# Ledger of designs, part 32: VHH binders against Proteasome assembly chaperone 1 (psmG1)

Target 1, 272 residues: Proteasome assembly chaperone 1 (psmG1), of Dictyostelium discoideum (Social amoeba) (q54wb6)
Amino acid sequence: MFGFEIQPVRSRNWEIEEEEDQEVVSVEIPKPSISFVNDNYKLEFNNNNDTPFNIIVSTNGSPSIFVKGCFESNQFDEIADISYSDIKPLKTTNTNTVLNNKCTVYRHKIEKSMIFITVQYDLPSERCFGFTELVLNTFKNVSQVLVLDKILNTHYLSQNYTHPIPPFTRAIFNSLFKNDYSLTPLESSNIIENLSASFLTICQVKYIPACSILNLYESHLNIESVQSFTPIVKSIYPQLFNNSSLKQEDITSQFKLMINALNKRNDKGMYM
Below, E stands for the ipSAE of ESMFold2; O stands for the ipSAE of OpenDDE; V2 stands for 0.75 times the mean of E and O plus 0.25 times the DockQ between their complexes.

## First folded at step 22 (VHH; framework vhh_7nfr_2)

Design x01 (from w05 with P99V I100T; at its last look DockQ between E and O 0.36; V2 from the best seeds 0.00; counts 0 for: pae O 14.5 > 2)
Fold by OpenDDE, look of step 22:
Structure x01 (fold): chain B 272 residues (1-272), chain A 119 residues (1-119)
Amino acid sequence: as target 1 above (272 residues)
Amino acid sequence: QVQLQESGGGLVQPGGSLRLSCAASGFTFSSYWMSWVRQAPGEGREWVSSINSGGGRTYYADSVKGRFTIARDNVKNTLYLLMDSLKSDDTAVYYCAAVTWSGQYFDYWGQGTQVTVSS
């Protein structure tokens, strides 16, 4: 019985060098602002206290491609953008707004209670809560929030799988969200950050059901990752797909186009 | 049984400081995000601040940025809120909340502690 004597790590008296209180100049985090495309929308949403809204927020990459690819063909009205004074959109030669480093707010043309927010850039973590508050305050009567997100560097999950895992989704949701959709819960909630974390947290406080749908593995932007959201979103909001003028083949084609465009952009060092 | 107990509230003059504490028990404190939420009379609940499980990330409402500091001690299972430069508008009941996302999703709330800022 070889007793591995755990040698007590001699606590080297790290002389706590009194780090001089560097006055952490609390860099004031800029507040996000929402700009409506016209005053009519501004008026509508300021006065519309009685209409319940469902909000789908998609982060950059596969989630946003999914949203845009599925619903862009004349199914959305662009109603606003969310911006920060210090975050400038990337200048792209591409006229397609999907490729712009923007946060765009859409309303579904048929299902007017459905709001889509595509965040086409990585919002710094320190700004995520402010972003969430802005969204929830703008749309005063929110019935539910879905966050389409992704987990990069899934070292945690990779340890459990011996084979390359195709893109698959997990869900994390607050206590108010009813999982009537057989969503597989995320095994480790501690890895959730940024927009997913902020929305789940603030929605919990505000008594709003919220769920984050996470693509757990995306090594590269690919069509499988984008398509992984389809069955879930269809399950939760089937009405979004019933009146779609877009054929499945067209949707797939759009996914491919956007993926290729974004990959090209990334190759040129234009990181989203 | 999950328990969150706030303390440190009281009456303070404008410009004053308070330190709130929240003692947590009955759950793995270090595994969960913690938040402060406040409710002023006649108003709804307002998010004040959050801190991630490890304490490395902190978030603040705009109304308290630069004045409040959230911290946690995972060894002591305690959440803190340092409130400086208090204003009358900060008057509220302050709640400690644990937001859990693990399978059984619970929001745990304390009973709250009253903070009154008045000259």
Scores: ipSAE 0.000, ipTM 0.233, lowest interface PAE 14.5, mean pLDDT 79
Fold by ESMFold2, look of step 22:
Structure x01 (fold): chain B 272 residues (1-272), chain A 119 residues (1-119)
Amino acid sequence: as target 1 above (272 residues)
Amino acid sequence: QVQLQESGGGLVQPGGSLRLSCAASGFTFSSYWMSWVRQAPGEGREWVSSINSGGGRTYYADSVKGRFTIARDNVKNTLYLLMDSLKSDDTAVYYCAAVTWSGQYFDYWGQGTQVTVSS
């Protein structure tokens, strides 16, 4: 009979999930599920069509604040929710919707090829591949994925060993994405284990162009971290900005409101 | 020059086990996430498993969870896939792949190794 080819060793620089002297207990990684707002959307995305979609995924914090503040709610149809059984949604007022602990899927009313996924819960690295699989198995004919994400400034390694001057952004993209937008690539010494990594990996396998925009930030969120996404998204998807009725002052006010709500929740005896 | 060389494929009976290896050269192996991808006859490529650069986090497609184990040896620059409880649906060419997330380098692919599960 064929036996197991290698045995776990404790001195190796990797983790093997099986150990010699104990019963191996696998911890199941929670799986997400998607619930459409109505059956018409469910039927539309189950039908094969030739219209390709572009997906913008925004993670918790500055990326989702950017999406929610830069575009009016009346520009979107809410089409679905992506949930985990162990992550409870929070009831919010209109002023605190950024704290709702939900992942909502929107479709732009005018640019109907645009799907937005605002991930407003924290997604641990071990769940990122399962989340990405759900998204890319659910939405057919995806022509491009843009991930708006973040990394903490202290985890960033610059090419010149100079502390970065925040706020600034870096891009990671797979071989199928053409950088016609003068995006600054993330330096090769940096290693990521976030939602960006899972989308880039699975999109490469599925032959989908993918790009992640990583905003470097401090632990206390500032408006510049949110604003840094605007010129990049405008250069990649200028059509999203053609029909905006929001004045810049209104956008800035929405950013400040959501930033203040998030920072207030995060403040717990901090005197920095 | 980047090279990824898979080995260890072959013919096995259903329920059997197999170990794939991927020897890497021409790049800093320990800085890359590594993946196994498979392609069954007449089908597109299917992601199987990924492992982060340090080896501490592993990820599996639903179709292989609990049966396959990905591992890496950063000293020997080798990626492994340990396959147990093999089924006929696992018949495919298996490729190892390196994914750069720096934006300066793109994916590297091996030539593949054939795995056939049949009576």
Scores: ipSAE 0.070, ipTM 0.567, lowest interface PAE 6.7, mean pLDDT 78
ESMFold2 (binder alone), look of step 22: mean pLDDT 85; pTM 0.866

Design x02 (from w05 with P99T; at its last look DockQ between E and O 0.01; V2 from the best seeds 0.00; counts 0 for: pae E 16.6 > 2, placed apart)
Fold by OpenDDE, look of step 22:
Structure x02 (fold): chain B 272 residues (1-272), chain A 119 residues (1-119)
Amino acid sequence: as target 1 above (272 residues)
Amino acid sequence: QVQLQESGGGLVQPGGSLRLSCAASGFTFSSYWMSWVRQAPGEGREWVSSINSGGGRTYYADSVKGRFTIARDNVKNTLYLLMDSLKSDDTAVYYCAATIWSGQYFDYWGQGTQVTVSS
């Protein structure tokens, strides 16, 4: 199955034709920066030009909850953060890191070639390319990239009964990615945007196999959406699950905890 | 200082149209999801619509779906709500709200603008 080259979807600004000659002030897009937790990691990754890396990037919500719930508690070393000068952490009294507005880079403790990046904010489309470049330049020898992402498609929910009931997953991948995992391709590639679009596009140019796994979900965060990634990631990287010290019940509990925390936060926001 | 200032509210007849605007300042507008939330007298706040940071994704409450359109201009730091086919039940104070998360938690709120639909 041939992968597709995806062009990033540009942010559609609603240009209200107001007659006023407003000088388009070109706002410079801030560049992301990576900060390692210590100098040892910085040195390691600067010198490891020949080490192949597999990178999993998860977007906010269900994808990041999946990664954190499965791996962060016992299998990951936090090695760095990616930040923007104009994006500040959210103020929260909750100690749960899932509620923090940050992008964290992890390395698997056993499979040291596995890098996980959780993006816990909505990175605007114009910054996604810079983000992708930073990641791929930091980890110089990337073997493969997976993006765990999500799409809310109201058409799937309300109008087309031929589609499976959410949550379900689809995949979109570049021409270099081999679909040996019986992934179901996304029917509409034109809806891909932001991090998925940027990684697929840039990886194509850099000759890196890349795939985005997309959860089609409802508006409410639910455990089923989080769990939908498990079989896919297990099929691609079974070694990540073989030595897990976490029981399945514990993982599920962590999912629930994080989901509840996020829902609680959302509720507070609605009633403020 | 973060500011969200709504405008465009007013009195309109049933079936009429309004366009709300929200001018944002004091934060990186293009990095935030933007939403409209409304509150009718004696009722709680009701989510109306949201748009993601890039403007590529829009979401609507069932009560306004097909009638309202949310849009944003990241160059002008402005959020819009086009309201068509207005009903009496749409009468409320409409608030502009911002969040860095893809969700319904809001970090910043406007003061609101009154929309009254009455014959």
Scores: ipSAE 0.006, ipTM 0.281, lowest interface PAE 10.1, mean pLDDT 79
Fold by ESMFold2, look of step 22:
Structure x02 (fold): chain B 272 residues (1-272), chain A 119 residues (1-119)
Amino acid sequence: as target 1 above (272 residues)
Amino acid sequence: QVQLQESGGGLVQPGGSLRLSCAASGFTFSSYWMSWVRQAPGEGREWVSSINSGGGRTYYADSVKGRFTIARDNVKNTLYLLMDSLKSDDTAVYYCAATIWSGQYFDYWGQGTQVTVSS
């Protein structure tokens, strides 16, 4: 079950020379860029080291559907886009508007310390650190990061070998984040190589409290998976819910519309 | 092809009124939130007003609350903005915009109509 591994011992000078002479792999990892919607935002964030920010990052799928459906359009300003040269925005349709292949940065109009980043493209694991570094270098004085993310049910490992009934949530947080919210930790047998992992790692190094909420779900998205974020985000940031005049039935309708668009895209791909 | 076409802009005196319309085609209008966004010369875009897909909820920027009224007709696929008590700082190009997303992110934009408030 357990093996052993023998590390060859090399001479000091030969090992140093070999490492110094190693060639860079010809295939580079694409780097993200941020484009502010106007110069006023660009100047503010380049020079604003005194403003503490709380950042909520939502990944593609149920996390971004939650953010886009749960909050009123009049509460936020769009301030920037984060893009890659090889990721092109998709044309929106009646059935697919949440799958626009964009990453948009929003700022809450009233709670101006609140930044939302809706990542509506999929990031391969090798891009996650570069993305995270761009975000945390852009918003230099960050007081806390919350990542809304997902893990596919078929990749989840329960400690008790039971298959949990989705949808449900798990949390991963660094040592700086205080779990005063009764969050259920992700079982230690799980290995995460996603945007959550990169934020947790870099935030730990930067001494920023960070928490990731992982939605455990099946590949066919249901509304309960999206709704599972509501009580958690409300517990951590209740101020985001105090000014809403949007009725619960309107929120539910928005979730269903976006979920149907996502599931129809998957069905079309299946039939093709 | 999605199209949003604004109309009804023009020149008015301070304190006057104007009615903007936005005709929509090429998408299921009744499934979308509709908004008005304006842009004054040399400034960024400013959100003005939004209405949910069914028309039952309306939202306004503080700068226009009590003076502007947003409405929609899902049978005629038309969005409206009734503007009363106009001020010189309401001078802008007014765009209609559409989104499934209830935030300020918009999937479709119109070409805009000019509103000028001057004495």
Scores: ipSAE 0.000, ipTM 0.124, lowest interface PAE 16.6, mean pLDDT 77
ESMFold2 (binder alone), look of step 22: mean pLDDT 89; pTM 0.905

Design x03 (from w05 with A98R Q104S; at its last look DockQ between E and O 0.01; V2 from the best seeds 0.00; counts 0 for: pae E 14.1 > 2, placed apart)
Fold by OpenDDE, look of step 22:
Structure x03 (fold): chain B 272 residues (1-272), chain A 119 residues (1-119)
Amino acid sequence: as target 1 above (272 residues)
Amino acid sequence: QVQLQESGGGLVQPGGSLRLSCAASGFTFSSYWMSWVRQAPGEGREWVSSINSGGGRTYYADSVKGRFTIARDNVKNTLYLLMDSLKSDDTAVYYCARPIWSGSYFDYWGQGTQVTVSS
């Protein structure tokens, strides 16, 4: 089964105005920048090589925890970060990198065509398209994009659906993505926002297969929410797990540590 | 299968009024935002208006603000666009579209209905 086609529309005004008299302030949207850890990487990716890239983007919370817990320490090299000049790191006393207000780009050590991007904060919606364009322009010849994302249960249920208790997963994908993995489609596509929306849309235009896996989660983050990605990602990219040196116990331990850290931060109002 | 079918277009003089309708089927209409988009000859598609699932919130492009009114009937699975004070610049094919979020991107379109404003 193939996904649906997403059609772009031009607008005279990118800002949607409510019928109620609101003063629209035109604000220039800052552009993101990518900073490589060294000049060698910069040179490598600036050179138009014929190597196709698979990109996995994880949003903050359970998705990023999943990626970091499974892959970061033993399987991936940090190669760059994506930032905005006006977005500052969140104030924190915790030295754990998972709590940093940054977007980190990783490359798999063995499967060098696999790129992981972990976004550890809520990127403003108006910046998501610019972010997506930067990523897709940086990594030329993108073969596929997978977005790991999340939807709050209360928001999902507000659409009048009767579903099992979270956590569970849904998927939304563009018309180019082949659902060979028996992914359950998201029932309401127009609740998708931000990075998922931007990647799916832009990938459609650029003729890149793209899929977003959405974890339906409760306000309190639990390990099951993080683990819900495992079977899906293993199905799509089994080579990532086959090459892993991490023991399941270690992965679970890392999940717990990061979840606890995140929950602690949320309790302090430092994280949403 | 998701289907959107527009109707109500036609020829009208400047200053005239039209009412467009869009019949929706194949999905839970009341659960989705809906939009109108138009395409003038030789131009790209332009966002016109959006309405939230419940109909309590409406949005308009500056070019049509104060003249057009978007509405919906969730019982009838129908989207409406009331167009008043029509101008020559409003001449376009008007499409009913289902947005993927509050932006200018959509996953489903109708076939469109022609609106021509001419003296």
Scores: ipSAE 0.000, ipTM 0.260, lowest interface PAE 11.5, mean pLDDT 82
Fold by ESMFold2, look of step 22:
Structure x03 (fold): chain B 272 residues (1-272), chain A 119 residues (1-119)
Amino acid sequence: as target 1 above (272 residues)
Amino acid sequence: QVQLQESGGGLVQPGGSLRLSCAASGFTFSSYWMSWVRQAPGEGREWVSSINSGGGRTYYADSVKGRFTIARDNVKNTLYLLMDSLKSDDTAVYYCARPIWSGSYFDYWGQGTQVTVSS
């Protein structure tokens, strides 16, 4: 019989659970790699940087739709790609860039300490630790991490047994992150094993302030779930919004286009 | 005034090659992703290729992958499409277009250049 070490991470109660290994099978967890678009970026980030970086990680779905629709591409340099050999990029189209199965790293052209990582593939729980290590080893001087993530509505457990009306947000943050933003903490009855959990765990060990913003979503994504990130990200990083030339109606149209594409794919393919 | 002007289209035999150019003006070309889109007679517009602002990443539709190469010159503000191994299915008007986000909606289009691959 087979036994693998399992290290689940729980909300606000950081603990590790594992089953005793009954038969050892040598199984390697696939490791990610990072490919910079040119050697100048690779050299810049391999040198220790006196000015720390702020990293925003957006996971697949509503978090990446928010980033792609809310900010103009002309504000960013694409600097790297984070890939796995067994995760193949999906075909790109001119109408939807969130269905590409890629992870792209961007650097803001003006706010040069700001790094965005749009994770547009689904990352299994066992790979989240290796992904997080790659990021934090690549960008060695990190001042703060913000993860934009999600939790499925059917997995949410309310402490008062009254289901809140979606969409709403919850936060998980480590002791180093100062909650000056009136964020609502995730109720301790909830367990997370996603990329948020791996960043919070590793950042705590590395003494990096970290916060994850989790929106509650349904399998048929609505625009309110995407929009729920706007006031929070604006409160934490207002400088990201002061240089945008996009009108609100254009942002709304971009959200709707990307949401429709994702919902149409989910309707055809059940759940990927 | 934003302007995109394509050139280099023409008549070519199957298996032949063409190079399209797009001269850009009225905006900071090096800050934007750029795309080629084509429209065959009686058909809708089909995305062909995109290139990021620095030129380090390129994207292609399956129908042209391995045959077409997108490139840019940020000093000359010019976008290129190098087309090899042309087929009758490649007959279309080719447009240079500026996306809002990589592969998203396009806010400016050129006037187009006709490519005809005769069999």
Scores: ipSAE 0.000, ipTM 0.143, lowest interface PAE 14.1, mean pLDDT 77
ESMFold2 (binder alone), look of step 22: mean pLDDT 88; pTM 0.889

Design x04 (from w05 with S35H; at its last fold request DockQ between E and O 0.35; V2 from the best seeds 0.00; counts 0 for: pae E 3.4 > 2)
Fold by ESMFold2, fold request of step 23:
Structure x04 (fold): chain B 272 residues (1-272), chain A 119 residues (1-119)
Amino acid sequence: as target 1 above (272 residues)
Amino acid sequence: QVQLQESGGGLVQPGGSLRLSCAASGFTFSSYWMHWVRQAPGEGREWVSSINSGGGRTYYADSVKGRFTIARDNVKNTLYLLMDSLKSDDTAVYYCAAPIWSGQYFDYWGQGTQVTVSS
């Protein structure tokens, strides 16, 4: 090159800003997959668009403890798992699978329209829409969705706390879900970005009645938070409670065992 | 009251591009998630994309991932959908949706804008 008159910085501010505007950061979001436990279930759900389902989705923590402890395992068939390639299942004892880091799909043996999805791993907000799409594409004819979820007390209180101290429940539901159950709506100042939000959004689009029950909880689980789901679920789906042989003291004992296991793991970082 | 007005639809050839806009008024736009939903003739509604209130998180249906981009301008109260590599399956009326929470999920929709991908 001849000469020293080359000045690469000739007030190219618009070019520099265009380069900054064109900067792209892209990270792949893992996709969920569903694996049925046998080919009969796989065939049934791939080909059956006329069977209406009621789906209960429970997130990690007190919602899944409620589902696992409130109903005997002999009332349900495990029909599928929903997995991500980067989430490794954990080995657990046969009696306490709440710590297994899996999302298991169950079908009630008597009320065959009832599907339970126990999400026992933490699901980051960026994965919630993909998860919801998978569920609602798999169970195409869904008559209602109930999400059992949670909100941390500090997230709730930091905005507009004007009512009694936790533990308590609040509901968010779409216009298709009729609140004949005396559910207390979540106050409008609260913003959610969780699995409840994705289910409510996609269910509204698909004209599916949907409700999320948000249990306010502390970082350390307590039994009152788990027990608070019982009257709500019994009010909405009383048929789930008609054939149980479980005594209340046995249910309470199961809740306590699972709460202690999760609190210990969270406090100490140990596998169960 | 809440008003949502979509624009930017039209007739395009396969492989073409469109930018949809949704002008919003009557609520605090920057406080809420915004969504794009589409409905093909004779079909049910299909969720397309969502964006959180600050714009930092975006979500896409598998059918549009990698081809569509959702964006928002909280200063102009405008939601966008940038559509690239359009296919005949993308033919639909596209709606901007603003769920306004008061403890219940509300369904605010615009009138829609037609996107037609022909031949």
Scores: ipSAE 0.367, ipTM 0.743, lowest interface PAE 3.4, mean pLDDT 79
Fold by OpenDDE, fold request of step 23:
Parts: structure tokens; C-alpha cells; sequence
Structure x04 (fold): chain B 272 residues (1-272), chain A 119 residues (1-119)
């Protein structure tokens, strides 16, 4: 084992975690299932042991808006969805509906090794590890995982004991991930939960490099929060942006459209 | 120095029970998630269970769900794994793991404890 200096845990961070600690009753947790859009995809991934995949997982809110806004219109093939028996998608009239309480799996049309998983709902914490296992077992050969996520403002404490102002990003990555991108590390790992925690943990166990990019959670989303992912994802995966069809103006417009729609929905309490 | 020491492993018959312990030192145990990981002969590492710092949230692999219980005593700096209804497939070296952040997220591991389930 490497001898590293342990960063001291701040009492404030500890207190925050304790406040958020909810006792989980030992009940049977619904299992996730992946459904491919056709049997060809199922066959492909079941038999693919040699091609490594890069997986980008986006959580609900700004992360998924970012992924969908950048790529969904013209660069993605929808290949599967991940579902739970007790989680139902929102009623939508448009296939491109904003964050529809669904987990959609995409593959990039050009970069076939790039898989995107957009979790367009808040996955309960107790289900995150099972979710991660399903994902990693499905694609079998994974070269790297990038999680686009968010932290609650109340959970974050900066080094100077102030809350950051958007745009804000921090990174947390396992020992196998090489930070060649000058990512700003998160000050404390103790605040990491849910999908970031599960992916970082299980990827470490499976010897898969993994990194989570975290921005600030906003009840009312701003475009700056969504845009905060752009320079980071460009640096890690520049090939995703080497497409003449990607116009910054179009992406920005799409972000605005989605953000406005989401904010309106949330304000009205529309969840069906 | 971070130290993890697993104990409690042994030979048991199918259907038997074991209680593993992990003694932790060299860090603020109560502030960190803790994990159990196992490795069977000829196989890769497998995640078994996780518990958050306060102990209020526990997570299990499907293979052990309903049979294993992870717990912790933050006063004693000890992590536990209660294993019931053991199966032959549970045979492995079990490791206690501590994810610690120091510019990167990495795990500290103990030496492991051998669990053998055999008739």
C-alpha cells in the first residue's frame, strides 16, 4: 500500500454527513434491469470481451441536461434503458422530453466505444451499488468511467469555509485514474454518496479508472451550472467534440431550452 | 499509519455462520465509509458490502444480500461482517477496505482473512 498523508476530516463535514445519515431499513431492494432496444445490441455486448468502453454516467439535473443537450440530437444511438419495477417514466409526448424519470443508455454514433448513461431521476442511495454492478457487468470491458454528478450546497465546505459560487466543479477519482487534466480535487471525500460513491468504489475493486465531476446542486438550474461540464469533458474526451456538426450556439440554445422547461416543470410540480 | 486487520475467518460447513472483524487504526475511522471485498481463488476481487460513516446506510452485493450484515462500531474502530447461511461460493479471502482521500481516492486494505465453506 502506498503511504499517503491523510487529509484531516473537518468537523463541519462530519456533522453534515451525520445530519444526512438516514437509517435504511433492511428491506428487499428492487433490482435494476437493462433492456436493449433490439437483440443485436444484446448480442453484441454479451459477446464483446475485447473492445474497451468508456462510460459516462450523468445524474439527474444539470449533468443529464449537459449530456443530452450536447449529444442527443445528432450524435447518439439509443441502445437501452435501465429500469426499476417501481420507477415509472414521466408521461411524455416528445421523445426528447426533458429529464423524463428514465435511465437511458446511449452509444455515440461515431465513437462507438463511448457509452452514455443518463439517469434522469434521483436514484435512491440504496440502489446505487446494484445499479453500478449492472452497468459494469453489462459492458464487461470498461476502460474508464466518468460520472457527472452534483453535490448539495449544504454538504460542501471549501477550504476557506465558504460555499462556492457557480460555476463550480470539483473532481474525485480513484487511484487508477490519471489526472492529466488539471482537475481540481474535491476537498473531502466524505460528502460523496450515491452513484459517485458506488462507481468509485466498485471501479476501484474492479481495477477500472473512475472519476466523478461534481458541480453544485441547484433547485433552480442555471446555464452556468450545466456549462461547467463542457471544458472538463472536452479535455478528457476531445474526440467527442471534434465534429463539425456540433455548434456551440446550438448546444447553448438546447441547454437554455431544457433548463427553462425543467424549471417550469419543477415550479409547477409537474411530475407526470 | 493506516492499518486494517481482518480476523474471524475459518472453515465452516455450508449453512454455517461466521463473524468477521476488521480493526482499524491510523485514521479517523468514524469519518469514512468502509467496505468488505473478497477474492476467491482464480477470480478477481468482488465487492461484498459497504457501510457509510455513521452506519445508517448499508449496501450489499446481490450474491450476499439477505445473508450478510455489515456493521460498525465507531467507538471501537471496528468493522464487522456477519455472514449467515454460508455457501461454497462464499469461499474467499475477505478484505476490509477503507477509502481515503488524499489528492486521489484510494483504498487501504488489510491482509485479509480466509473464509472456507466446505462440507
Amino acid sequence: as target 1 above (272 residues)
Amino acid sequence: QVQLQESGGGLVQPGGSLRLSCAASGFTFSSYWMHWVRQAPGEGREWVSSINSGGGRTYYADSVKGRFTIARDNVKNTLYLLMDSLKSDDTAVYYCAAPIWSGQYFDYWGQGTQVTVSS
Scores: ipSAE 0.541, ipTM 0.828, lowest interface PAE 0.9, mean pLDDT 84
ESMFold2, look of step 22: ipSAE 0.230; ipTM 0.665
ESMFold2 (binder alone), look of step 22: mean pLDDT 84; pTM 0.851
OpenDDE, look of step 22: ipSAE 0.260; ipTM 0.661
ESMFold2, fold request of step 23: ipSAE 0.284, 0.249; ipTM 0.693, 0.631
ESMFold2 (binder alone), fold request of step 23: mean pLDDT 83, 83, 84; pTM 0.841, 0.845, 0.846
OpenDDE, fold request of step 23: ipSAE 0.391, 0.214; ipTM 0.757, 0.648

